# Ledger of designs, part 2: VH-VL binders against B9 domain-containing protein 2 (B9d2)

Target 1, 175 residues: B9 domain-containing protein 2 (B9d2), of Mus musculus (Mouse) (q3uk10)
Amino acid sequence: MAEVHVIGQIIGATGFSESSLFCKWGIHTGAAWKLLSGVREGQTQVDTPQIGDMAYWSHPIDLHFATKGLQGWPRLHLQVWSQDSFGRCQLAGYGFCHVPSSPGTHQLDCPTWRPLGSWREQLARAFVGGGPQLLHADTIYSGADRYRLHTAAGGTVHLGIGLLLRHFDRYGVEC

## First folded at step 7 (VH-VL; from Gb3 with heavy chain H32Y, light chain G96A)

Design Gc2
Fold by ESMFold2, fold request of step 12:
Structure Gc2 (fold): chain C 175 residues (1-175), chain A 123 residues (1-123), chain B 112 residues (1-112)
Amino acid sequence: as target 1 above (175 residues)
Amino acid sequence: EMQLVESGGGLVQPGGSLRLSCAASGFTFTDYYMQWVRQAPGKGPEWVGLIRNKADSYTTQYAASVKGRFTISRDDSKNSVYLQMNSLKTEDTAVYYCARDEYGDWIYAFDIWGQGVLVTVSS
Amino acid sequence: DIVMTQSPLSLPVTPGEPASISCRSSQSLLYSNGYNYIDWYLQKPGQSPQLLIYLGKYRASGVPDRFSGSGSGTDFTLKISRVEAEDVGVYFCMQALETPLTFGQGTKLEIK
């Protein structure tokens, strides 16, 4: 069985207007992937950078998978939240990106979308399972407007992801 | 490795029909929109159409040049998308690609392409 | 339909030299959410297209950092900071704002 190690960090974020930010994250794989060690989801601590500075989290990701092949490659899901001085949290952006498929170290810049209006409340209330699931497409619009119209461009989440990919021989869980 | 493999191309006479298949592997097929793009010899790509995923009700859209003649369908149990091509014209001669659409309606970004299959429409 | 017009159509470059490809759309690709909906693709000789840039400025997975995208509204640019031999091929922009999705006519990049 092939083995893949996903080792890296959620480094931080740029381009958000809010000052106190944290990130919830999850990693999702296809059915052929088994998690041998690590945790599929997590949350960074809050960072409060000065105006114009990057928010830094340096949040580790350390996952070890076994797979029957390369089908169902891991995908990251990200939620950036802001926290005000009274402890109130607001969703500042949703984002999604793939874990790179080639071995080595990679820098990822993941775009985000901030929900507007009633979508903001609905997404904040209905968040379950750690993934970015759209609640309902607006049936009065067609195509891309069903999603894009209810959002504003968010900031960017920056990740450094390392991949170790083993050949197709089985090692029985050691590395 | 994420992969798309087209099949079913070949030579067909004007007015004929052909069905292209695109088999996917290495990713969770049911989560993605799928796209068809064609490229006539020596020309740039031309978008043919798309099919959305199950969450977006498998709806389709087509370029005006093929609407009413071509039908896109998918079978998630076989990780496959299909292009049924009817009433073929010589102008339909092209290499046909299937492509994975990473973000669907959020972006339309075709991050994985098949190698393509040639369709030739001539008498 | 949104018409995408590229320039130049042919771009001979010396290895190590920067390169710049322009794409103009017949209407603004800047959506009300603030993103510009344009992709850039490279088709190497004998290969299918590969995604380089999406949303006008985001590099696709595995794309070297010598590639960058910029521009807004109707005018967009793909830049290669230092051209390498592997960069030869035909570059296409594609508007991703609305269906039918439409491509530019292509820019053939060649090594002198």
Scores: ipSAE 0.510, ipTM 0.795, lowest interface PAE 2.1, mean pLDDT 84
Fold by ESMFold2, fold request of step 12:
Structure Gc2 (fold): chain C 175 residues (1-175), chain A 123 residues (1-123), chain B 112 residues (1-112)
Amino acid sequence: as target 1 above (175 residues)
Amino acid sequence: EMQLVESGGGLVQPGGSLRLSCAASGFTFTDYYMQWVRQAPGKGPEWVGLIRNKADSYTTQYAASVKGRFTISRDDSKNSVYLQMNSLKTEDTAVYYCARDEYGDWIYAFDIWGQGVLVTVSS
Amino acid sequence: DIVMTQSPLSLPVTPGEPASISCRSSQSLLYSNGYNYIDWYLQKPGQSPQLLIYLGKYRASGVPDRFSGSGSGTDFTLKISRVEAEDVGVYFCMQALETPLTFGQGTKLEIK
């Protein structure tokens, strides 16, 4: 079986108006992918930057997959939350991105969207189930408005991801 | 790696028809929107149309220049998208690309492109 | 339809120096959610296009950090901080705000 190691970190976030932030994350794969070691989800600590606007987490990601094919490549799903001085938490943004498919180190900058109104619950379910492409928007809106009108732009999550591929020579991929 | 391969191009007379195919591999095809873009010789790209995924009921949209003449369809069991081109005009001469739309209506970002196929419409 | 106008149309550059490509839209690409819906693509000689930048400033996977996008509303810029030989090709902006999606005319970047 071909193998993929995803080794890196969720570095931090910028561009959120909230000052105390943490990130919940998950990784989703297609059915042909099997997790050999690591955990598919986690949560960072809260960071409250005093200088600048970057929350800094340095949260490790260390996953080892086996796969029988190239379909269902890993996708990262991110939830950025804010915490006020009373400990109350609010969702600041959802983000999603694909894990890069080439070996080596990668810097990823992931845009986020804060869901509005009734979409807060629906969007959270879509992310845990494979991202916003699984949403079923109402037909009363046309085109991109079906999704964009239900959100506000959030900040950006920054990741450093190292990728190591083994035994992909069967599929013509440089490992 | 993820791949898109177009086929079915060639030479056709004005008023004729041609069907392009685009075969996908290496990703969960049914989850993604698919796009068609063409590029006439010596010109910039022109968007042709899109077909949405199963979750968005396979709905389509087309550029005004091709609406009513071109039809985009897909067969998720064959991981393929198709462009049926009818009533072809010389202005339709171009290299035709299929592309994967990673985020659909959220962004419209075409992250994977096929190699393209040439369609020539001349008498 | 939203018209995308690029400048310059031809851009000879010296390797190691910066390059800048402008794109102007006939309508604002800033959506009410706060994002600017514009992509940048590179078509290297003999190849199909490849995505460089989306949402005006986000690099696609595998794109080097010497590429950056900026701007808002109707005026957008793609910058290459230090041009390398592999950057040769035609650069296109595309508005992603509304269908029909529309491209700029292209900017051909060449090494002097």
Scores: ipSAE 0.491, ipTM 0.788, lowest interface PAE 2.3, mean pLDDT 85
Fold by OpenDDE, look of step 9:
Structure Gc2 (fold): chain C 175 residues (1-175), chain A 123 residues (1-123), chain B 112 residues (1-112)
Amino acid sequence: as target 1 above (175 residues)
Amino acid sequence: EMQLVESGGGLVQPGGSLRLSCAASGFTFTDYYMQWVRQAPGKGPEWVGLIRNKADSYTTQYAASVKGRFTISRDDSKNSVYLQMNSLKTEDTAVYYCARDEYGDWIYAFDIWGQGVLVTVSS
Amino acid sequence: DIVMTQSPLSLPVTPGEPASISCRSSQSLLYSNGYNYIDWYLQKPGQSPQLLIYLGKYRASGVPDRFSGSGSGTDFTLKISRVEAEDVGVYFCMQALETPLTFGQGTKLEIK
């Protein structure tokens, strides 16, 4: 089978008003993808920026996949959480980004949203596999704005992702 | 590699019809909204319309300039999106692109484009 | 419909020098969620358009960091810190706030 190595890190986040932040993440793939090594989900440590608004996590991502094709390319789902002085956690933003398909190193900036309304339902939908995140699918259909009405802008998660491809040519997969 | 490939363009007389096809590969086509954008010679791009995915009931939207004449459809089993163009006018002359909408209704950002296909409407 | 107006329409630039393209919208593109729904695209000669910036400031995958987007409301700017030969082409802004989606006239960047 063809192999895809996703190697990188969740560097940190900016643009959040909260002082102590950590990130929960998950990787989603198509059914034809097999994880050979690594974990499909994780959580960073908490960082409290002392200077500026950048929270640093430097959380490693190291995933090794086997695949028979390009369908169901990996996607990263992110949740940024804040922690108060009492240890209580609150969702500060959620987002997703596609793992790059080009071999090499990539810098990714992932914008986040925070749900306005039912946090529990929004969290559940945020990590559903498949296509674009339909966090507000149950809202009134209003054309282009259907999924925008119940969200507020969050900060940005910064990632560094390296992509390595192996044996794609052997299996008739062109990249 | 993720790509879109348009086909079906050509020369047609005013009042005629033409069907464009766009074949997707390299990504899970069924998950994404698809867009049609055209570009007349020497002009900027013009949005033609969109079709949403199955989760959003394959609903469509069209630019006023093509509404009632053009129809967008998709066949997920063939990883294809189509643009049926009827009652063509000279002003419909353009290179037609299909594009993938990366973020759906969250963000309309077209991260993958086809090579484009030329449609010429002329007497 | 939202009208997008770009300036300048022609932009000759010396390699290594910075470039700036302006885009104005006839109404605010700042949505209630706090994001500006504007994209920037580059169409290189003989090629299809390619996404550079979305939501006003976020670079698409593979886009060099010499490209940056800024602005809010009705005034937006695409900047290239150091223009390279491969940056030649026509740049378009597009509002993604509401349908119909609308594009600017385009700015043709050329090397002097």
Scores: ipSAE 0.240, ipTM 0.773, lowest interface PAE 2.8, mean pLDDT 88
Fold by OpenDDE, fold request of step 12:
Structure Gc2 (fold): chain C 175 residues (1-175), chain A 123 residues (1-123), chain B 112 residues (1-112)
Amino acid sequence: as target 1 above (175 residues)
Amino acid sequence: EMQLVESGGGLVQPGGSLRLSCAASGFTFTDYYMQWVRQAPGKGPEWVGLIRNKADSYTTQYAASVKGRFTISRDDSKNSVYLQMNSLKTEDTAVYYCARDEYGDWIYAFDIWGQGVLVTVSS
Amino acid sequence: DIVMTQSPLSLPVTPGEPASISCRSSQSLLYSNGYNYIDWYLQKPGQSPQLLIYLGKYRASGVPDRFSGSGSGTDFTLKISRVEAEDVGVYFCMQALETPLTFGQGTKLEIK
């Protein structure tokens, strides 16, 4: 089978106003993808930067996949959480980005959105699955407002991702 | 490699009909909104319409200039999106592009485009 | 409909020099959530358009860091820090705030 190695790190985040931040992440793939090594989800440590400064996590990502095709290419889902002085956690933003498909090293900037409303509503509006889908969407509004109206702009998550491809030509997989 | 390939088009008289097809490969087609954009010779692009994915009930939207005449549909089992064009006018002459909308209603960003297909409406 | 106005329409540039393209919208593209909903596209000669920037400032995958987007509200700018031969083509802005989606007239970048 063709192999894909995703090696990199979640570097950090900017544009958040919260005092302390950490990131929960997950990798989603299609059914044709098999994880050979690594973990599909993780959580960074907490960083407490000065307000306006970048939060640094330097959290490693090391995934090895086998795949039968290009469908269901890996997608990274990100949740940025804040922790207050009492240890209470709140979702500060969520976002998603595709893992690059070109071999080599890539710098990624992923925008995030912060759900508005109660804590319970915020969790319900997080991205789910492999696509840009909310678990619960407001059916009252149509089009863009259905998603955008219930969010505020979050910060940006910064990633460095290296991609290695093996045996794509051997198995007739075009990339 | 992720790609979109348009087909159909050609020369047609005013009042005629054409059906364009766009075949997707290299990505999970079913997850994405699809867009149609056209470009007349020497002009900028013009948005034609969109079709949403299954999760959003395959709903469609159209530009005022084509509403009532054009219909967008999709067949996820064939990884294809279509543009049915009826009652064609000379001003519909353009290269028609199929494009993948990576984020749908969240952002409206077209990250993959087909090569385009020429539609010429002339008497 | 939102009208997008680009300037200049023609932009001759010497390789290695910076370039700047302006896009003005007839109404604010700043949504209530704080994001500016504008894209930038490049159409190289004989090719289809390709995405450069989305949400006004985020580079699409594979886009070199010499490209940057800035601005807010009704005034936006695409900058190329050092123009290369491969940057030749027509640049378009597109408002992504609401349908119908609308494009600018295009700016043709050429090498002197």
Scores: ipSAE 0.626, ipTM 0.873, lowest interface PAE 0.9, mean pLDDT 91

## First folded at step 10 (VH-VL; from Gc2 with heavy chain I107M)

Design Ge1
Fold by OpenDDE, look of step 10:
Structure Ge1 (fold): chain C 175 residues (1-175), chain A 123 residues (1-123), chain B 112 residues (1-112)
Amino acid sequence: as target 1 above (175 residues)
Amino acid sequence: EMQLVESGGGLVQPGGSLRLSCAASGFTFTDYYMQWVRQAPGKGPEWVGLIRNKADSYTTQYAASVKGRFTISRDDSKNSVYLQMNSLKTEDTAVYYCARDEYGDWMYAFDIWGQGVLVTVSS
Amino acid sequence: DIVMTQSPLSLPVTPGEPASISCRSSQSLLYSNGYNYIDWYLQKPGQSPQLLIYLGKYRASGVPDRFSGSGSGTDFTLKISRVEAEDVGVYFCMQALETPLTFGQGTKLEIK
């Protein structure tokens, strides 16, 4: 099988007004992808940057996949959370970005959106594993730009991702 | 490689009908909104319409210039999106592209395009 | 409909020199959520358009860092820090704020 190594880090984030930030992440792939090593999800440590400064996590990403094809190329789902002085967590932004498909080193800037509304509504609008799906199944589409209308601009998550491909030619998988 | 491939183009007389197909491969088609964009010779692109995914009930939107004449549909089991064009006019002559909308209603950004298929409406 | 106006329409550039393309919208593309809903596309000769920038400033995957987007509201700029031969083509801005989605006229970048 063809192999894909995703090696890098969630560097940090900018553009968040909150302090004590951490990131929950997940890697989503198609059914034809098998994780050989690594974890499909994780959580960074908390960083408490000064106002206007970048939050640094330097959280490692180390994934090894086997795949039968390009269908369902890996995508990162990101949730940036803030922790208040009482230890309560709140979603500060969420977003997703595809893992690069070209071999080499890449810098990724992933924009995020912040759910508007109550805490419960915020949770309901956060996506779950498997794609940009809402946590709350009862959320009804009420027109165009549903997600945009209920979100505000979040900050940006910065990633450094190295991509290594192996045996793609051997298995007829074109990149 | 993530890919979109259009087909079904060709020459048609005014008032005629044509159905374009766009086959997707290399990504999870079912998750994405799909867009149709056309480009007349020597002109800039013109948005034709969109179809949303299953989660958003496959709803569609159309440009005013094609509304009532064109219909967008999709078959997720075939990873395909379609553009049924009826009552074609000479001004519908263009290269038609299908494109993947990366973010859907979060934003409209077409990160994957097909190669395009030429539709010529002429007497 | 939102009208997108690009300038210049023709842009001859010497390789290695910077390039700048302007796009003006008839309506503000700054949405209430704080993002500017504008995309930039490049259509190389004989090819389909390809996404360069989205939300005004974010580079699409695989886009070199010599490309950058800036601006807010109604005035936007695509910049190429050092033009290369492979950058030849027609550049389009597109407002993504509301349907119908609308494109600029295009800017044809050519090598001098």
Scores: ipSAE 0.326, ipTM 0.796, lowest interface PAE 2.2, mean pLDDT 89
Fold by OpenDDE, fold request of step 12:
Structure Ge1 (fold): chain C 175 residues (1-175), chain A 123 residues (1-123), chain B 112 residues (1-112)
Amino acid sequence: as target 1 above (175 residues)
Amino acid sequence: EMQLVESGGGLVQPGGSLRLSCAASGFTFTDYYMQWVRQAPGKGPEWVGLIRNKADSYTTQYAASVKGRFTISRDDSKNSVYLQMNSLKTEDTAVYYCARDEYGDWMYAFDIWGQGVLVTVSS
Amino acid sequence: DIVMTQSPLSLPVTPGEPASISCRSSQSLLYSNGYNYIDWYLQKPGQSPQLLIYLGKYRASGVPDRFSGSGSGTDFTLKISRVEAEDVGVYFCMQALETPLTFGQGTKLEIK
């Protein structure tokens, strides 16, 4: 089978008003994709920017996929959470980025959206967010232009992603 | 490779009809809003319309210039989106592009475009 | 409809030099949520348009970091820090705030 290695890191985030931040993440793929190694979800440590606006996580991403096709290319779902001095957490932003499709190293800036009102709790219960009722990640991005009405601009998550492709030509899969 | 391939263009007389097709491959077509954009010779792009995904009930929106004459539809089983053009006018002459909307629910950003298909409306 | 106005319409640039394209909207593209709903596209000769920037400042996948978007409200700028031969083409801004979506006239970047 064709193979895709996704190697990189969630570098950090900027543009958040909250002081202490961490990121919950998940990787989603289509049915044709099989994870050979790595984990499909994770969580960074908490960082509190001391100088500037950048929260640093340097959280590694190391995924190895086998795929029968290009459909369902990996997509990284991100939730940025804030933690107060008492350890209480709340969702500060959510977003997603597609894994690059071209081989090589890529720097990605992923915009996030801060949910407002009841949406905050709903999204916090999404795939990577956890909660009493977990929601499938796909439900987050269904709403026909209404997300803008229920969100505020969040910060930006910065990613460094390397992509390695193997045996695509051999198995008739072309990028 | 993720791609969109338009077809069905050609020459048609004013008042005539034409149906464009756009076939998607290399990505999960069903998840995305699809857009039609046209570009008349020597002019800038003009948004034609959009069709949302199944999750958003396949709803459509159209530019005023084509509303009532053009219809956008999609067949997810065929990974295709269509543009039915009726009552064509000479000013409809353009290269028509199909495009994938990457973030349709949040903002409109067309990250994949077809090669375009020429539609010429002339007597 | 929101009118998008680009400047300049023609932009000859020497390779290695920076380039700047302006786009003005007839109304603010800054939504209440704090994002600016504007995209930048490049149509290289003989090719289809390709997304460069979305939400005014975020680079699309595969877009080199020499491309940057800035601005807010009604005034936006696409900058290329160091123009390369492959950057030749027509650049379009597009407001993505509301339908109908509308494009600028395009800026033709050429190599001197």
Scores: ipSAE 0.668, ipTM 0.883, lowest interface PAE 0.8, mean pLDDT 90
Fold by ESMFold2, fold request of step 12:
Structure Ge1 (fold): chain C 175 residues (1-175), chain A 123 residues (1-123), chain B 112 residues (1-112)
Amino acid sequence: as target 1 above (175 residues)
Amino acid sequence: EMQLVESGGGLVQPGGSLRLSCAASGFTFTDYYMQWVRQAPGKGPEWVGLIRNKADSYTTQYAASVKGRFTISRDDSKNSVYLQMNSLKTEDTAVYYCARDEYGDWMYAFDIWGQGVLVTVSS
Amino acid sequence: DIVMTQSPLSLPVTPGEPASISCRSSQSLLYSNGYNYIDWYLQKPGQSPQLLIYLGKYRASGVPDRFSGSGSGTDFTLKISRVEAEDVGVYFCMQALETPLTFGQGTKLEIK
């Protein structure tokens, strides 16, 4: 079996109008992928930067997978939440990114989208499933407006992801 | 390594037909939209069309210059996308690329491209 | 259809110098959600295009930090802070706001 180590961190976030932020995350893989160590989801602490500053979490990601093939390559999903002075939490943005497929270190800047109004539940399901392409069979809109119209731009989540591959050469993947 | 490989190009006379194939490897083909882009010699790229994934019912869109003459299809069991080109014109002479659309209708970003195949339409 | 106009069409640069490429759209690419829907691509000699920047400012995976995108509405800029020999090729902007998707004419960056 081929093996993938995903070792890095959710560094922080910029560009959100809210100042008390935390991030929930999860990783999705196809059925041929087995998690050997680590956890598939987590949550950062809250950071309260000064106005205009980056929120910093430095939240570790340390995952080890085995796989029978390249189908279902790992994808990260992210939820940025704000917390007010009364402890109430509001969704500030959803984001997702594919784990890079090449070995080495990668800096990822992940855009986010905040669902508007009644579409929060439908778009949340899309992000839980690893992206909107997997979950929106009952959408009545077509084209780009299906998701863009129901969102507002959020801020950016910054990640540092290291990738270590073992035993992929039989699939034509450079190790 | 993630890879797209086009095939089926060549020389054809005006009015003729040609079918291009694009075989994908190294990623989960069924989750992605696929795009066709062409580039005439010495000119910038021109978008040809797209085909959506199964979740979005395999719907297609085309540039006006090829609509009614070109048809995009895909076979997820073969990890392949196809471009059927009919009623070819000399203006269709170009290198044809298939491309993976990372996020589909969300933002149209073509992160993986094939090497391209030359289609020459001349008398 | 949205027309994309690039300038300059040719850009000779000494290695280590900065470079700047402009792209103007015939319509605003700023969507009501707040994002600008424009991509930048590089086509190196003898190669297929490669994604550099999406949503106007986000670097694609593996793209060096010396590349940056900026601008809003109808005016956009790709900057290279220090040009290296491997950066030669033709740069294209593409509007990603609506189909049909459309590209600029290209800017050929070459080393003097």
Scores: ipSAE 0.387, ipTM 0.771, lowest interface PAE 3.4, mean pLDDT 84
Fold by OpenDDE, fold request of step 12:
Structure Ge1 (fold): chain C 175 residues (1-175), chain A 123 residues (1-123), chain B 112 residues (1-112)
Amino acid sequence: as target 1 above (175 residues)
Amino acid sequence: EMQLVESGGGLVQPGGSLRLSCAASGFTFTDYYMQWVRQAPGKGPEWVGLIRNKADSYTTQYAASVKGRFTISRDDSKNSVYLQMNSLKTEDTAVYYCARDEYGDWMYAFDIWGQGVLVTVSS
Amino acid sequence: DIVMTQSPLSLPVTPGEPASISCRSSQSLLYSNGYNYIDWYLQKPGQSPQLLIYLGKYRASGVPDRFSGSGSGTDFTLKISRVEAEDVGVYFCMQALETPLTFGQGTKLEIK
């Protein structure tokens, strides 16, 4: 099978007003993709930068996929969470970033949106506590008009992603 | 490789009809809104219209200049989007591009474009 | 319709020098959520347009970091820190706030 290696890190985040931040992430792929090595979800440590400064996580991403096709190219789902002085966590922003399709190293800036009002609770319920598993992944990407009205601009998540392709020519998969 | 390939362009007389096709490959076509953009010779791009995905009921929107004459449709089983152009005018002469909308209705950002197909409306 | 106005329309640049392109919108592109809904595209000679910047400041995948977008409301700027030969082409801004989507006139960047 054709192989795709996604190697990089979630570097950090900027533009968040909260002082204590961590990131939950998940990787989503199509049915033709099989994870050979790595984990499909993760969580960074908490960083408490100075107000206005970048939060640093340097959280490694190391995913090895086998695929029979190009459909369902990997997409990273990101949740930035804040922790208050009582240890309570709140979603500070969510977004997604497509894994680059060209081999090489890429610096990615992923915008996030912060849910407002009751939508915040609705979005929170869409995730499983065991990880950033979306119960209704499609809901996040549908009804954009409604979502736009119920969100505020969040900060930016910074990623460094390397993409390695293997055996694409051998298996008739062209990228 | 993710790509869009337009076809069906050519020379037509005013009042004629033409159907453009755009074939997608290398990505999950069904998830994305698709856009049509045209560019007259020596001019900037002009938005023609869009078609949303199944989740948003395949709804369409058109520029005023083409509304009532052009129809956008899609066949997800064929990973294709179409532009039916009727009652063509000389002003419709342009290179027509199909483009993938990365974020759908969240925002309009066209991250993949076809090579374009020339449509010439002339007597 | 929202009118997008670019300046300059022609931009000769010496390789290695910076470049700056302005785009003004007839209406604010700053939405209530705090994002500016403007894209920047580059159309290289003989090619289709390609996305450079979205939401005013985010680089599309594969776009070098020498490209940057800034601005808010009605005034936006695309900057190239060090122009390279491969940057030759026509740059377009596009408002992505509402339909109909509208483009600027384009700025033709050429090498001196």
Scores: ipSAE 0.606, ipTM 0.863, lowest interface PAE 0.9, mean pLDDT 90

